# Ledger of designs, part 2: VH-VL binders against Glycolipid transfer protein 1 (GLTP1)

Target 1, 202 residues: Glycolipid transfer protein 1 (GLTP1), of Arabidopsis thaliana (Mouse-ear cress) (o22797)
Amino acid sequence: MEGTVFTPCLEGMKHVKSDQGEMLTKPFLELCKTILPVIDKFGAAMTLVKSDIGGNITRLEKNYLSDPDKFKYLYTFVQVEIESKIAKGSSSCTNGLLWLTRAMDFLVELFRNLVAHQDWSMPQACADSYQKTLKKWHGWLASSTFSMALKLAPDRKKFMDVISGSGNIQADMERFCAEFGPFLHDNHKFLASVGMDDMKAS

## First folded at step 1 (VH-VL)

Design c2 (from c1 with heavy chain D99G D101Y F102D W103S Y108G; framework fv_ifabotuzumab)
Fold by ESMFold2-Fast, scan of step 1:
Structure c2 (fold): chain C 202 residues (1-202), chain A 122 residues (1-122), chain B 107 residues (1-107)
Amino acid sequence: as target 1 above (202 residues)
Amino acid sequence: QVQLVQSGAEVKKPGASVKVSCKASGYTFTGYYMNWVRQAPGQGLEWMGDINPNSGGTNYDEKFQGRVTMTRDTSISTAYMELSRLRSDDTAVYYCARGYYDSSGYYGMDVWGQGTTVTVSS
Amino acid sequence: DIQMTQSPSFLSASVGDRVTITCRASQGISSYLAWYQQKPEKAPKRLIYAASTLQSGVPSRFSGSGSGTEFTLTISSLQPEDFATYYCQQLNSYPLTFGQGTKLEIK
């Protein structure tokens, strides 16, 4: 592949914000889609993470396509649902955006750990990242299932070879963390400002 | 070593503008928010605003809206805060501070500049 | 805007004392609260974030607790270097707001 597995993701980051700094729905969701091939490289260990991310992208995209002009800006979903008093529902776009953001937090933390600790095994990096991100929001059954799946993580050297392509994977992992992290922070700040950042798994 | 280094002290007349710089080193500049906080003599800490150096997006406290402008130059890892139409009560030490966050949230300011004293007097 | 109120504004104590400072938010802020220490003529230093997580390098005698609207900073055995002004800050919503500060002085 040209570049690394992160090359489409890093390109997509350029389009997420409007000139006024507003989060754009379609570019944000397209950016999230570029991460699905990255998750695929982890194999069985990330099946649950991939399913969760894909489902939330589908939910948000379906609603975006129902009225693209209305939902041009990402946070409009949340504002509309708060007004309708459905934002806390398990099938809401607000819930979908929160869980999408949380899953991406996990991935950013994972690659941050891989950059910072080149001597860590893949299962070790996955377990640490999960403990710091998704685990506190999961119920006991989901937590047990995710923890078991992450033990299936691939050998680090084989994984790095697969994701490297023709580019500099170390530099791209660093850029992924540095550039994607701030978008996720913006999502959390907005969700917190409307009381929607602390919902737990049902 | 993570460090924020601010420009030197300024003395301004009422009605003038001041532009304070904050040069970051030892970390990825675009990976952290930059906050501006001021402190008048003998007073507490007052948050002015923040900037996301990656996007250029800003948030200002309403009391400074229309007088404050926060910018950055990613090529030299430097953030700027410009305050216009200065009054005597803008006399303060102005700090830049790195917004600490990880994947689970925003946790405040873990690295601070040394401060820039701005004195506004006739 | 979320108002942050610290109690007390001024505290006099002796080395070895247990000191507690309280911070109250005018609305719920979950655990999005940080504590800072400021010594005369110096920039503030973050001590605690996420209400209860100690910043690396900060002595274990410092601890934070609370969630929602009521928070506390405790110093279990006061040392000479701890005489300073302490500030809480909410990080839940814009604008970010600080408490008015608590000045800790030698008795």
Scores: ipSAE 0.000, ipTM 0.472, lowest interface PAE 13.9, mean pLDDT 87

Design c3 (framework fv_ifabotuzumab)
Fold by ESMFold2-Fast, scan of step 1:
Structure c3 (fold): chain C 202 residues (1-202), chain A 121 residues (1-121), chain B 107 residues (1-107)
Amino acid sequence: as target 1 above (202 residues)
Amino acid sequence: QVQLVQSGAEVKKPGASVKVSCKASGYTFTGYYMNWVRQAPGQGLEWMGDINPNSGGTNYDEKFQGRVTMTRDTSISTAYMELSRLRSDDTAVYYCARDLWFGELYGMDVWGQGTTVTVSS
Amino acid sequence: DIQMTQSPSFLSASVGDRVTITCRASQGISSYLAWYQQKPEKAPKRLIYAASTLQSGVPSRFSGSGSGTEFTLTISSLQPEDFATYYCQQLNSYPLTFGQGTKLEIK
């Protein structure tokens, strides 16, 4: 591949915000789609994470397509659903955006740990990242499922070789964390401002 | 308000060229492909081609290949369609219309008002 | 090129009638099909995309169905404002092609 597995993601980050700094729905969802091939490189260990992320992207995409002019800006989904009193529903776009953002928080933290701790095993890096991001929002069943999935985690060196193309993987992982993280922070800041950042798993 | 506003009617002689403009407003110009569709008097819709405003890449129907040129100017959110070596059977209403690019195309949800081009000797 | 054939080319119906228009593709196009309504001297308006998804703001009496090569647009209870010409369009491959159109006259 040209560059690394992160090359499409890093290119996509350039298009996420309007000239006025507003989060754009279409570019943000396209950016999230570029992460799906990265998740694939983890194999069976991330099957449920990929399914969850893909499902939330599909939910938001379907609603965006129903009225692209109305949903040009990402947070319009949340504003519309709050006005209609459906934002806290399990099938809402608000719930979808929150869980998509949380799953991406996990991935950013995972890659941050892989950069910071080159001596950590993949299960160790995954477990630490999960503890700091998703675990507090999950019930015991989801936490138990994650623990079992860690047994399927790929070998760290083999994983790093697979995600590395002709580019500098270390620099691209650092850029991914530095540039993607702020978008996720903006999502949490908005969701918190409207009381939608603390919903737990059903 | 999302809107596509086209240039005014044109009357041309056979062999001339015409360049129609389509100014977009109210949305992110580079997020949608711009299509050009024409309709001869009493006839159906005929797709001519599209342009990706972000890349400038174009797709043309082979019937117009070599005579049509589609361009855009992102600084003023305007698309252009130039048709050369005009014939009498090029007399039609020419429409611009946007189509969302989101991994696939979904059909044209916003259309310009149309530009009447009359070609007569 | 993918050829799109509509049937019928002309249809006359009364207010309240159930109207169906068929569109056939010369090769499989999955669900990459849109339906348009065009009123006299106006630009077309998209009614349906992805074969069956209703455009926001379009009345629920309009529906689309089908996949592959056979598609249908249905108006469950025809209204006076539905007098128009209807077109299908395939979006599966270039060049993009339209059906020849179906002219619907009320009465």
Scores: ipSAE 0.000, ipTM 0.524, lowest interface PAE 13.4, mean pLDDT 89

Design c4 (framework fv_ifabotuzumab)
Fold by ESMFold2-Fast, scan of step 1:
Structure c4 (fold): chain C 202 residues (1-202), chain A 118 residues (1-118), chain B 107 residues (1-107)
Amino acid sequence: as target 1 above (202 residues)
Amino acid sequence: QVQLVQSGAEVKKPGASVKVSCKASGYTFTGYYMNWVRQAPGQGLEWMGDINPNSGGTNYDEKFQGRVTMTRDTSISTAYMELSRLRSDDTAVYYCAREGYSYGMDVWGQGTTVTVSS
Amino acid sequence: DIQMTQSPSFLSASVGDRVTITCRASQGISSYLAWYQQKPEKAPKRLIYAASTLQSGVPSRFSGSGSGTEFTLTISSLQPEDFATYYCQQLNSYPLTFGQGTKLEIK
């Protein structure tokens, strides 16, 4: 492939913010969709992560399509659901945005570790990244499932070969972390400002 | 090596403005929020605000709203904090500090002493 | 605003002691809490984030625990270099707020 597995993602990042710095719903969701092929490269180890991310994208997209003018800006979902007293529901778009952001935090941390620690194995990088991001929000069942999934983690060298394509994978991983991370940070800061950043898994 | 280097000490008259700089090196400047925290002599830490260097978006503590302006220049990886209408009780050490996705400030500048005559 | 209260404000201890500092939030902050160490005339250093995650390079004698409104920083065996002022900070909502600080002094 031309470039790396991150090439579509890095191009998509240019469209996420309005001229006023507002997070745009449709461009943000399209950006998140470019991450799905990246997750596919991990194989069976990330099947549940991919399903979770895809489901949350679908939930947010469904709501966006119900009134694109109203939901032009990403955080409008959260504001509307707070006013309706449904934001904390398990099926809410607020809950969906939070879990989407958390799953993406895990991926950013994972690639940050792969860049910073070239000698770490894939299971080691995954375990460290999970500990720092998702683990505190998961119950024992989800944590146990993650531990089992680590046995399916791809070989690091083979994985790097697959994601590299014709481009500079090291530079693209660094850029992915640097540019995607701030969007996720913006989501957390907004969610925290309205008391919606600390919901735990059921 | 990840490092934040701040501008030198300032002595100002009441009513003046001060602009402190914070130059980042050793990491991707746009990947982390930049916080500004001050500390008056013998007192605790006081959060002033933060800036997302990627978007330029800012959040300020209400007590500084209208007097503080946080900006950045991505071409030179430098963040700025300008405080206007200075009073003697603005005398403090001003710190810039990097905040990552994990929340909390993991790298701090050396501090800039601002003294306002009284 | 979320008010952060540390207890005690001042603590005297000897090398080898187990030291405990508590931090209470006026509202629930989940695990969005960090602990900092500050030595005289130096910038603060982050010790702990997400209430219990130790910063890389910080000695294992430091540990954090708690969730919601009550948090604890523990030093299991105090060393000479640990005499400093410690601050907690909530990161749950704006404005970000610090505790008043706990000064740990040699007995």
Scores: ipSAE 0.005, ipTM 0.455, lowest interface PAE 14.8, mean pLDDT 86

Design c5 (framework fv_ifabotuzumab)
Fold by ESMFold2-Fast, scan of step 1:
Structure c5 (fold): chain C 202 residues (1-202), chain A 123 residues (1-123), chain B 107 residues (1-107)
Amino acid sequence: as target 1 above (202 residues)
Amino acid sequence: QVQLVQSGAEVKKPGASVKVSCKASGYTFTDYYMNWVRQAPGQGLEWMGDINPYSGDTNYDEKFQGRVTMTRDTSISTAYMELSRLRSDDTAVYYCARGPYDYVWGSYGMDVWGQGTTVTVSS
Amino acid sequence: DIQMTQSPSFLSASVGDRVTITCRASQGISSYLAWYQQKPEKAPKRLIYYASTLQSGVPSRFSGSGSGTEFTLTISSLQPEDFATYYCQQYYSYPYTFGQGTKLEIK
C-alpha cells in the first residue's frame, strides 16, 4: 500500500468542517468509514468494535440519505430528535452518534498509547485504552465480553508491519490522534450541551 | 465532593525511601488516572508519572525510572508513590492529581489535586 | 520529550490590566494543553483544558487560545486575586511536561 493504513483517514479529515467550522454529516461519516480497514488489521480482537462502528455509521447514513439538505450538518440529527422527544431511544441517531464517538475515542486513545509506549504489548495497550474510554459506559456483561475480546489482540511487531505500508506509520499515528481527537471532542461538547453525553449501554 | 487527601510531611536521610499516600473520595477511584507531580522549593512543577488504578499499569518519567514505584489499593481508594535512594535534591512538595481521560467530555488535564506532602531530605 | 517554554517568566502588572502569557511546545500537541494557577502555599488549580475550554467556576476574564505549538493565556482585566504563578502543561504524549511557569506580581 502507498502511504500507511491511515493515509485515507488523514485525507478525509480535511473535509469534515465547513468554512465556518460546522461539522458536515457526509464528510464526517466518510471519514469514519476510512477507519474500518484500520480496525480490520487487529483481527478477532476488534470484531465487536468494528460491528458497533459499522452499525452506527449505517444508521446515521441511512437517515442522512432520507433528507440530505436537512441533515447537511451533523448535529441536526440530535436537535431534531430532541424536539421530537426520541433522542434517548436505543435506535436514535443521537444514540448512534454518541456510541460512534465513544468507539472512536477508544481507537484514538489506543493509537496514542502505541505512540507513547513503544514497549507496551498490544493487549496491554488495548486494555488501558478501553479502561480510559468505553469501560465506564458499559455494563458488567458488556465490559467482560469486550475485555475478553481485547486479549485476542495481535502481536505488536506483526501488527505494526501490517499497518506501515510505504509511509511513516509513527508520524501518521501521531497525526491521526492529533487531528481526529478534536472532532470527537466537538461531538462530546455538543452532546453534553444538550444533555445527551451520559447515556449508558441499553 | 471530590477530594484527594495526602499523608503528612516526612523528613528523611539521604539514601532512605519515602512512601506518600493519596486517599480519593467522592468519585469512582478506578475511572481516573492518578498523577504524581513534585515541586522543589522555588521551582516549577515536574511530572513524575501516573498509574491506572483499574489495571495497576504505570508510566514514569525517565528521570525517576528505577527509583519510583507507584501502586494503589482499590479496596481503600488509595494511591501510593514510593521514591527510593533519596538525595537532597528530592526535597520537594509531592502532589497527587486526578487525570481525566483525554477524549472523554470535560476530562482533560489534571482537574483535582491533593494538598501536597512536603518531603525534606537532609543529613 | 516535549519541551514547554513560557514567556515571560516574570510579569509585573496592575489591577485592570490585560495580561497575556504565551506557551510554546517543541513539537505539535494539537489542543492537548491545560493552564494552571498556583497561589503561594497552595496546590495548583486547573483554569483551562483543551487549550481553550474554561473550567466551570473559573471567571470569564480568563481565556485560552492556540493550537499546535503556540498557545496563549489571557486575563482581560486583572483582579487582585489573580496574582499567582501560571503553568501550561501538555498531555499529548508521555512524559507529560509543564512550562517553567510565569510569576505574575503586582506592579
Scores: ipSAE 0.005, ipTM 0.495, lowest interface PAE 12.0, mean pLDDT 87

Design c6 (framework fv_ifabotuzumab)
Fold by ESMFold2-Fast, scan of step 1:
Structure c6 (fold): chain C 202 residues (1-202), chain A 121 residues (1-121), chain B 107 residues (1-107)
Amino acid sequence: as target 1 above (202 residues)
Amino acid sequence: QVQLVQSGAEVKKPGASVKVSCKASGYTFTDYYMNWVRQAPGQGLEWMGDINPYSGDTNYDEKFQGRVTMTRDTSISTAYMELSRLRSDDTAVYYCARSIYDFLYYGMDVWGQGTTVTVSS
Amino acid sequence: DIQMTQSPSFLSASVGDRVTITCRASQGISSYLAWYQQKPEKAPKRLIYYASTLQSGVPSRFSGSGSGTEFTLTISSLQPEDFATYYCQQYYSYPYTFGQGTKLEIK
């Protein structure tokens, strides 16, 4: 591949915010879609994460398409659902955005660990990242399932080779963490401001 | 109310070991990393390491590797830092401090009051 | 290790003055930087995290800016309670490292 597995993602980051700094729904969801091929490189170990991310993208996209002018800005979903008193529902776009953001937190932390700890194995990096991000929101069953999935984690050296393509993977992983992280921070900041950042899995 | 309460001052001779405790209250102990930071008299802050209270996994600054051991007891929400083979230049105030356990690690938001450790002959 | 170079090491100022403290990282740390205030014989207190996010309860005269390798802490109008030592800290990569500190004293 030309560049690295992050090349489409890094390009997509340029379009996510309006001139006023507002998060745009369509560009944000398109950016999230560029992460799916990155997750594919982990193979079977990330099947659960990929399914969760894909499902939440689909939920948000379906609702965006119902009224693109109304939902031009990402946080409008949350505002509308709070007004309608449905934001905390398990099928809400608010819940979908929160879990999408949390799954992306996990991926950013994972790549941050891979950059910071050259000597860590893939299962070690994944376990640490999961512990810092998703674990506190999951019950014991989901946590046990994740632990089992780690046995399917790819060999680190082989994984790095396949994601590197023709580009500088170290630089692109650093850029991914540095540039994608702030979008996730903005999502959490907004969700926290309306009391929607602390919902746990059932 | 979130609090970290540390054990009292210690006076040790060179070559001895010291074990400082940090008791957490007011939050879920296993949701936050516990950091240890020291400060020698008149000097700046020095990060020693952290522990994940859920797993027991630790990260140490290389200069303390082999001398420091960080542990925790989840049943009493207490973290421990043991420093062995003490030298006079280990004389410092030792702080525990929690850090948020998410990918946007926000630095250390709650600190213990500090434990003075004096190493003298 | 990421080295944090803080300047100045000592600063003398008067109540009402605008004060700026600079912190430089030896490599890119994105926005993973916190600022702490420490008063004599007390534990440090976090003022700012994620480079520019003000800690709840901290007065708005404190502000942080920067990303990557260059960061600043600004106090727009010094008050008597602001005379203290200030530290920056990166938490991008282990080991976490602090700047050497800036002691702010009354003129």
Scores: ipSAE 0.005, ipTM 0.476, lowest interface PAE 11.9, mean pLDDT 87

Design c7 (from c5 with heavy chain G99D P100Y Y101S D102G Y103S V104Y G106D S107L G109Y; framework fv_ifabotuzumab)
Fold by ESMFold2-Fast, scan of step 1:
Structure c7 (fold): chain C 202 residues (1-202), chain A 123 residues (1-123), chain B 107 residues (1-107)
Amino acid sequence: as target 1 above (202 residues)
Amino acid sequence: QVQLVQSGAEVKKPGASVKVSCKASGYTFTDYYMNWVRQAPGQGLEWMGDINPYSGDTNYDEKFQGRVTMTRDTSISTAYMELSRLRSDDTAVYYCARDYSGSYWDLYYMDVWGQGTTVTVSS
Amino acid sequence: DIQMTQSPSFLSASVGDRVTITCRASQGISSYLAWYQQKPEKAPKRLIYYASTLQSGVPSRFSGSGSGTEFTLTISSLQPEDFATYYCQQYYSYPYTFGQGTKLEIK
């Protein structure tokens, strides 16, 4: 491939915020979609992660399309749902945005581990990332499912070859972590300010 | 202006407890973690822990675990650090410092600091 | 815990000099490193975060570089107000740890 698996993602990051610094719904969701091919490179080990991310993108996208002018800015979903007293519902856009952000936190932390610890195996890097991001929000069943999925993790050397393409994968992984992370932190900051950042599964 | 204003100097006897306050103004108190860092006379900086003012969740360095308690009062935008069973080597300047709140890692770390509170522990 | 080692502990320099301070992490911390300046009897001031990002309002003569385990703080054309103690600090994992400090004194 031209560049690396992160090339479309790095390009998409340029369009996420308005001139006034506001998070834009459509560009943010398009950015998130560029991560799906990255997750595919992990194979069966990330099937559940990909399903979760894809489902939350779809939920937010369908609601955006119902009124693009109203939902031009990402956090409007949360504000509208709080006013309607439905934000804490399991099928809400607020819940979808929170879990999308959490899943992306996991991926950023995973690539951060791969950059920082070149001697770590793929299961080791995944386990550390999971413990620091998703584990506290998951019950025992989800944690057990994650542990089983680690047995399907790809060989690290083969994985790195697949994602490298013609570009500098080390530099692109570092940029992915550095540039994508701040968007996720903005999401957490907003969700925390309205009491929606600590929700657990129903 | 964003400001962190700390309580005044304290003199305590060994075995006592001290509670230092840090009042925030000029920003949304619950949007930033609050860190506590101390510095013994002539020594370097030592991180003690942090608190998420929104949730109340805390992280402590293990060397202070069991002696330190970090709390906050959102109604007055004030964070507190209480250190118990004081020893002479707890004599230090104690600082609060805000940190952008978020998950595991953060690019916007400790950008605003309080003026410091001197705590002296003597017989 | 991640150990942060600074070199040198003491540095004497003249106004107009270029000075470099180094910081080494005992394990990889990517770019999650900040640099602080502290003057006597004052609170620390953040100069740089994410290894190389200059804090708003900090003069451009300050710069940071490095990633992983080796980091540097450079002050080009040293000014009188730059004589202070400098600290690096990792925020990659809890507990957050500081270097021992580098005291920059006038020659």
Scores: ipSAE 0.005, ipTM 0.439, lowest interface PAE 12.3, mean pLDDT 85

Design c8 (framework fv_ifabotuzumab)
Fold by ESMFold2-Fast, scan of step 1:
Structure c8 (fold): chain C 202 residues (1-202), chain A 118 residues (1-118), chain B 107 residues (1-107)
Amino acid sequence: as target 1 above (202 residues)
Amino acid sequence: QVQLVQSGAEVKKPGASVKVSCKASGYTFTDYYMNWVRQAPGQGLEWMGDINPYSGDTNYDEKFQGRVTMTRDTSISTAYMELSRLRSDDTAVYYCARGLDYYGMDVWGQGTTVTVSS
Amino acid sequence: DIQMTQSPSFLSASVGDRVTITCRASQGISSYLAWYQQKPEKAPKRLIYYASTLQSGVPSRFSGSGSGTEFTLTISSLQPEDFATYYCQQYYSYPYTFGQGTKLEIK
């Protein structure tokens, strides 16, 4: 692989914001799609995470395609659904954006742990990241299922070899955390401002 | 060990500017926002703003907008907070604090005392 | 701006006592609430984040609870080193805001 598994992701980050700092729908969703191959490298441990992320991307993309001019800016989905009083629905784009953001928080925290703790095993890093991010929002059944799946995480050395390609994986993991984290922060601040950041169930 | 080390005490006249530094060590500087919080003598804590060290993007409390400037130098893992047009009620201890959206502010600098007197 | 109000502002207690400090937000902040301890002429030290998550290295006698608009910090068995000022802080939305503080004094 030319570069690392993060190379397409790091390129995609350049296009997410407008010149005025507004979050763009299509570039943001394209960026999120570049994460799916990264998740694939974890194998069975991340099947649930990949399914959740993929489903939320599909939901948001379907609605974007229904009126691209209207949904040019990411947060328009949330504003429209609040006006229609459907934002809290389990199938809403608001719910989809929230859970997409939360799943990405988990991945950013995971790679932050891998950068900071080179002596941690992959299951240790996964479990810590899950406890700090997604677990707070999951009920006991989902928590049990995800915790068990994360124990299937690959051997750390083997995983690092797979994601490294020809590039500097340490630098790219650091850049992934530093550059992607702020987009997730912006999503949370917007969702919080409209009372949509604390929903527990999908 | 994660540490934030701030510059030393400053004494300024009203109308002057002060620039406080905060040097980070023990973690990847660009992974966490740097917050600035102040505390006037005998008073509570007051949030001033934060900076994303990777992008340089800032968020300021409206009370300080136009007088505060937050910057950083990634080559030396140092954040700066400059407050201009100082008044006597800007006398306070100024803290830098590392923060992340989910976690809040977990590591704090030792504080820099700024005294504004005529 | 979200206003954070602590109760009480002053509290006198004895070693071994159970003490509870309350923090109220003027609007819902989910669980984005931290508790800090500050001793004279020292920087604040975080005790709890995300309303109820204990900071690594902080004694288990400290606990946090609540969500939305009402939060509590509990010290189950007060120790001599616990006499300090305690602050709650919301980090749900900008600008971040602190409570006015609770000074915990020895009886």
Scores: ipSAE 0.006, ipTM 0.494, lowest interface PAE 11.1, mean pLDDT 87

Design c9 (framework fv_ifabotuzumab)
Fold by ESMFold2-Fast, scan of step 1:
Structure c9 (fold): chain C 202 residues (1-202), chain A 125 residues (1-125), chain B 107 residues (1-107)
Amino acid sequence: as target 1 above (202 residues)
Amino acid sequence: QVQLVQSGAEVKKPGASVKVSCKASGYTFTDYYMNWVRQAPGQGLEWMGDINPYSGDTNYDEKFQGRVTMTRDTSISTAYMELSRLRSDDTAVYYCAREYYDILTGYSPYGMDVWGQGTTVTVSS
Amino acid sequence: DIQMTQSPSFLSASVGDRVTITCRASQGISSYLAWYQQKPEKAPKRLIYYASTLQSGVPSRFSGSGSGTEFTLTISSLQPEDFATYYCQQYYSYPYTFGQGTKLEIK
């Protein structure tokens, strides 16, 4: 592998915002797609996370393709659905964006923990990250299922070897957290401003 | 093999109640919402509601609210739809149909992929 | 409620014909639309979900397209077993709603 598992992701981050700071739909979704190979490296522990992220990318991408000019800017999905009074629906693009953002919050927190705590086991890092991000939005069954899956996380040393490739993995994990986190924060700020950031799993 | 097997045909008088069952096999019962859809003779399909088999939470179409009750028994992987105060225009074939529900996101991306064979309910005096 | 309107309500066709059925939603539903085939005295069978994804085991002569409010189901070369009633259904928001159906019958 040239570079690290994060190399395509770090390149994609450069294209997410317009010159005016607006979040662009197509570049943001393409960036999210580069995360799927990263999730694959965790194996069974991240099957649920990968399924969730992939499904939400597909939902948003299909809607974008219905009118690329109209949906050039990411938050237009939410604005259109609020005007149509359907934003809170379980199958809405608003819900899709919220859950995509939440799943990515979990991944950023996970890699932040791996950078900050080199002595933690992978299951420890996964459990801590889950508790700080997704857990509060999950009911008891989802929380129990997710917590059990994360215990299947790979051995830390083997995992680091797999994701390292020919590049500096430590530096790339640090850049991933530093550069991707702000995009997710912007999504939450927008969703909160329109009352769409506190929806729970049904 | 994934299957939904429904109870047999029912003949009821106006004012009675009917309870249709739908037994699931070949998959994890609690991972899929169960929808109920009816079809009057010679007419189109009409959605009645759904139930989350894990929580027991239901969503009903407003026209059936107050007359329909959807329940399930997870120990035998069976969903039930009870319709009360039957009228002649409730004569229809009643179908159950499963819909994948993503447990992480709480949404249904694929629509109804597997349907029961249908239960004919005839309401006549 | 989201109203689903199909056109035509019925059509007559011959084996080998290309047929197209249209479905229109009264408001945007993204790609949350499925197509079902129903034969006499049988349960509906899902052909297509998410507007354009063909269900495993369904012949490739069936295809779906569209997004937002305009959707089409196409059968590229009609076979005898394709004579049935076809329904579109939105699962974007509650209550879920179906089109009125398109009856495809032999000419």
Scores: ipSAE 0.000, ipTM 0.478, lowest interface PAE 11.5, mean pLDDT 87

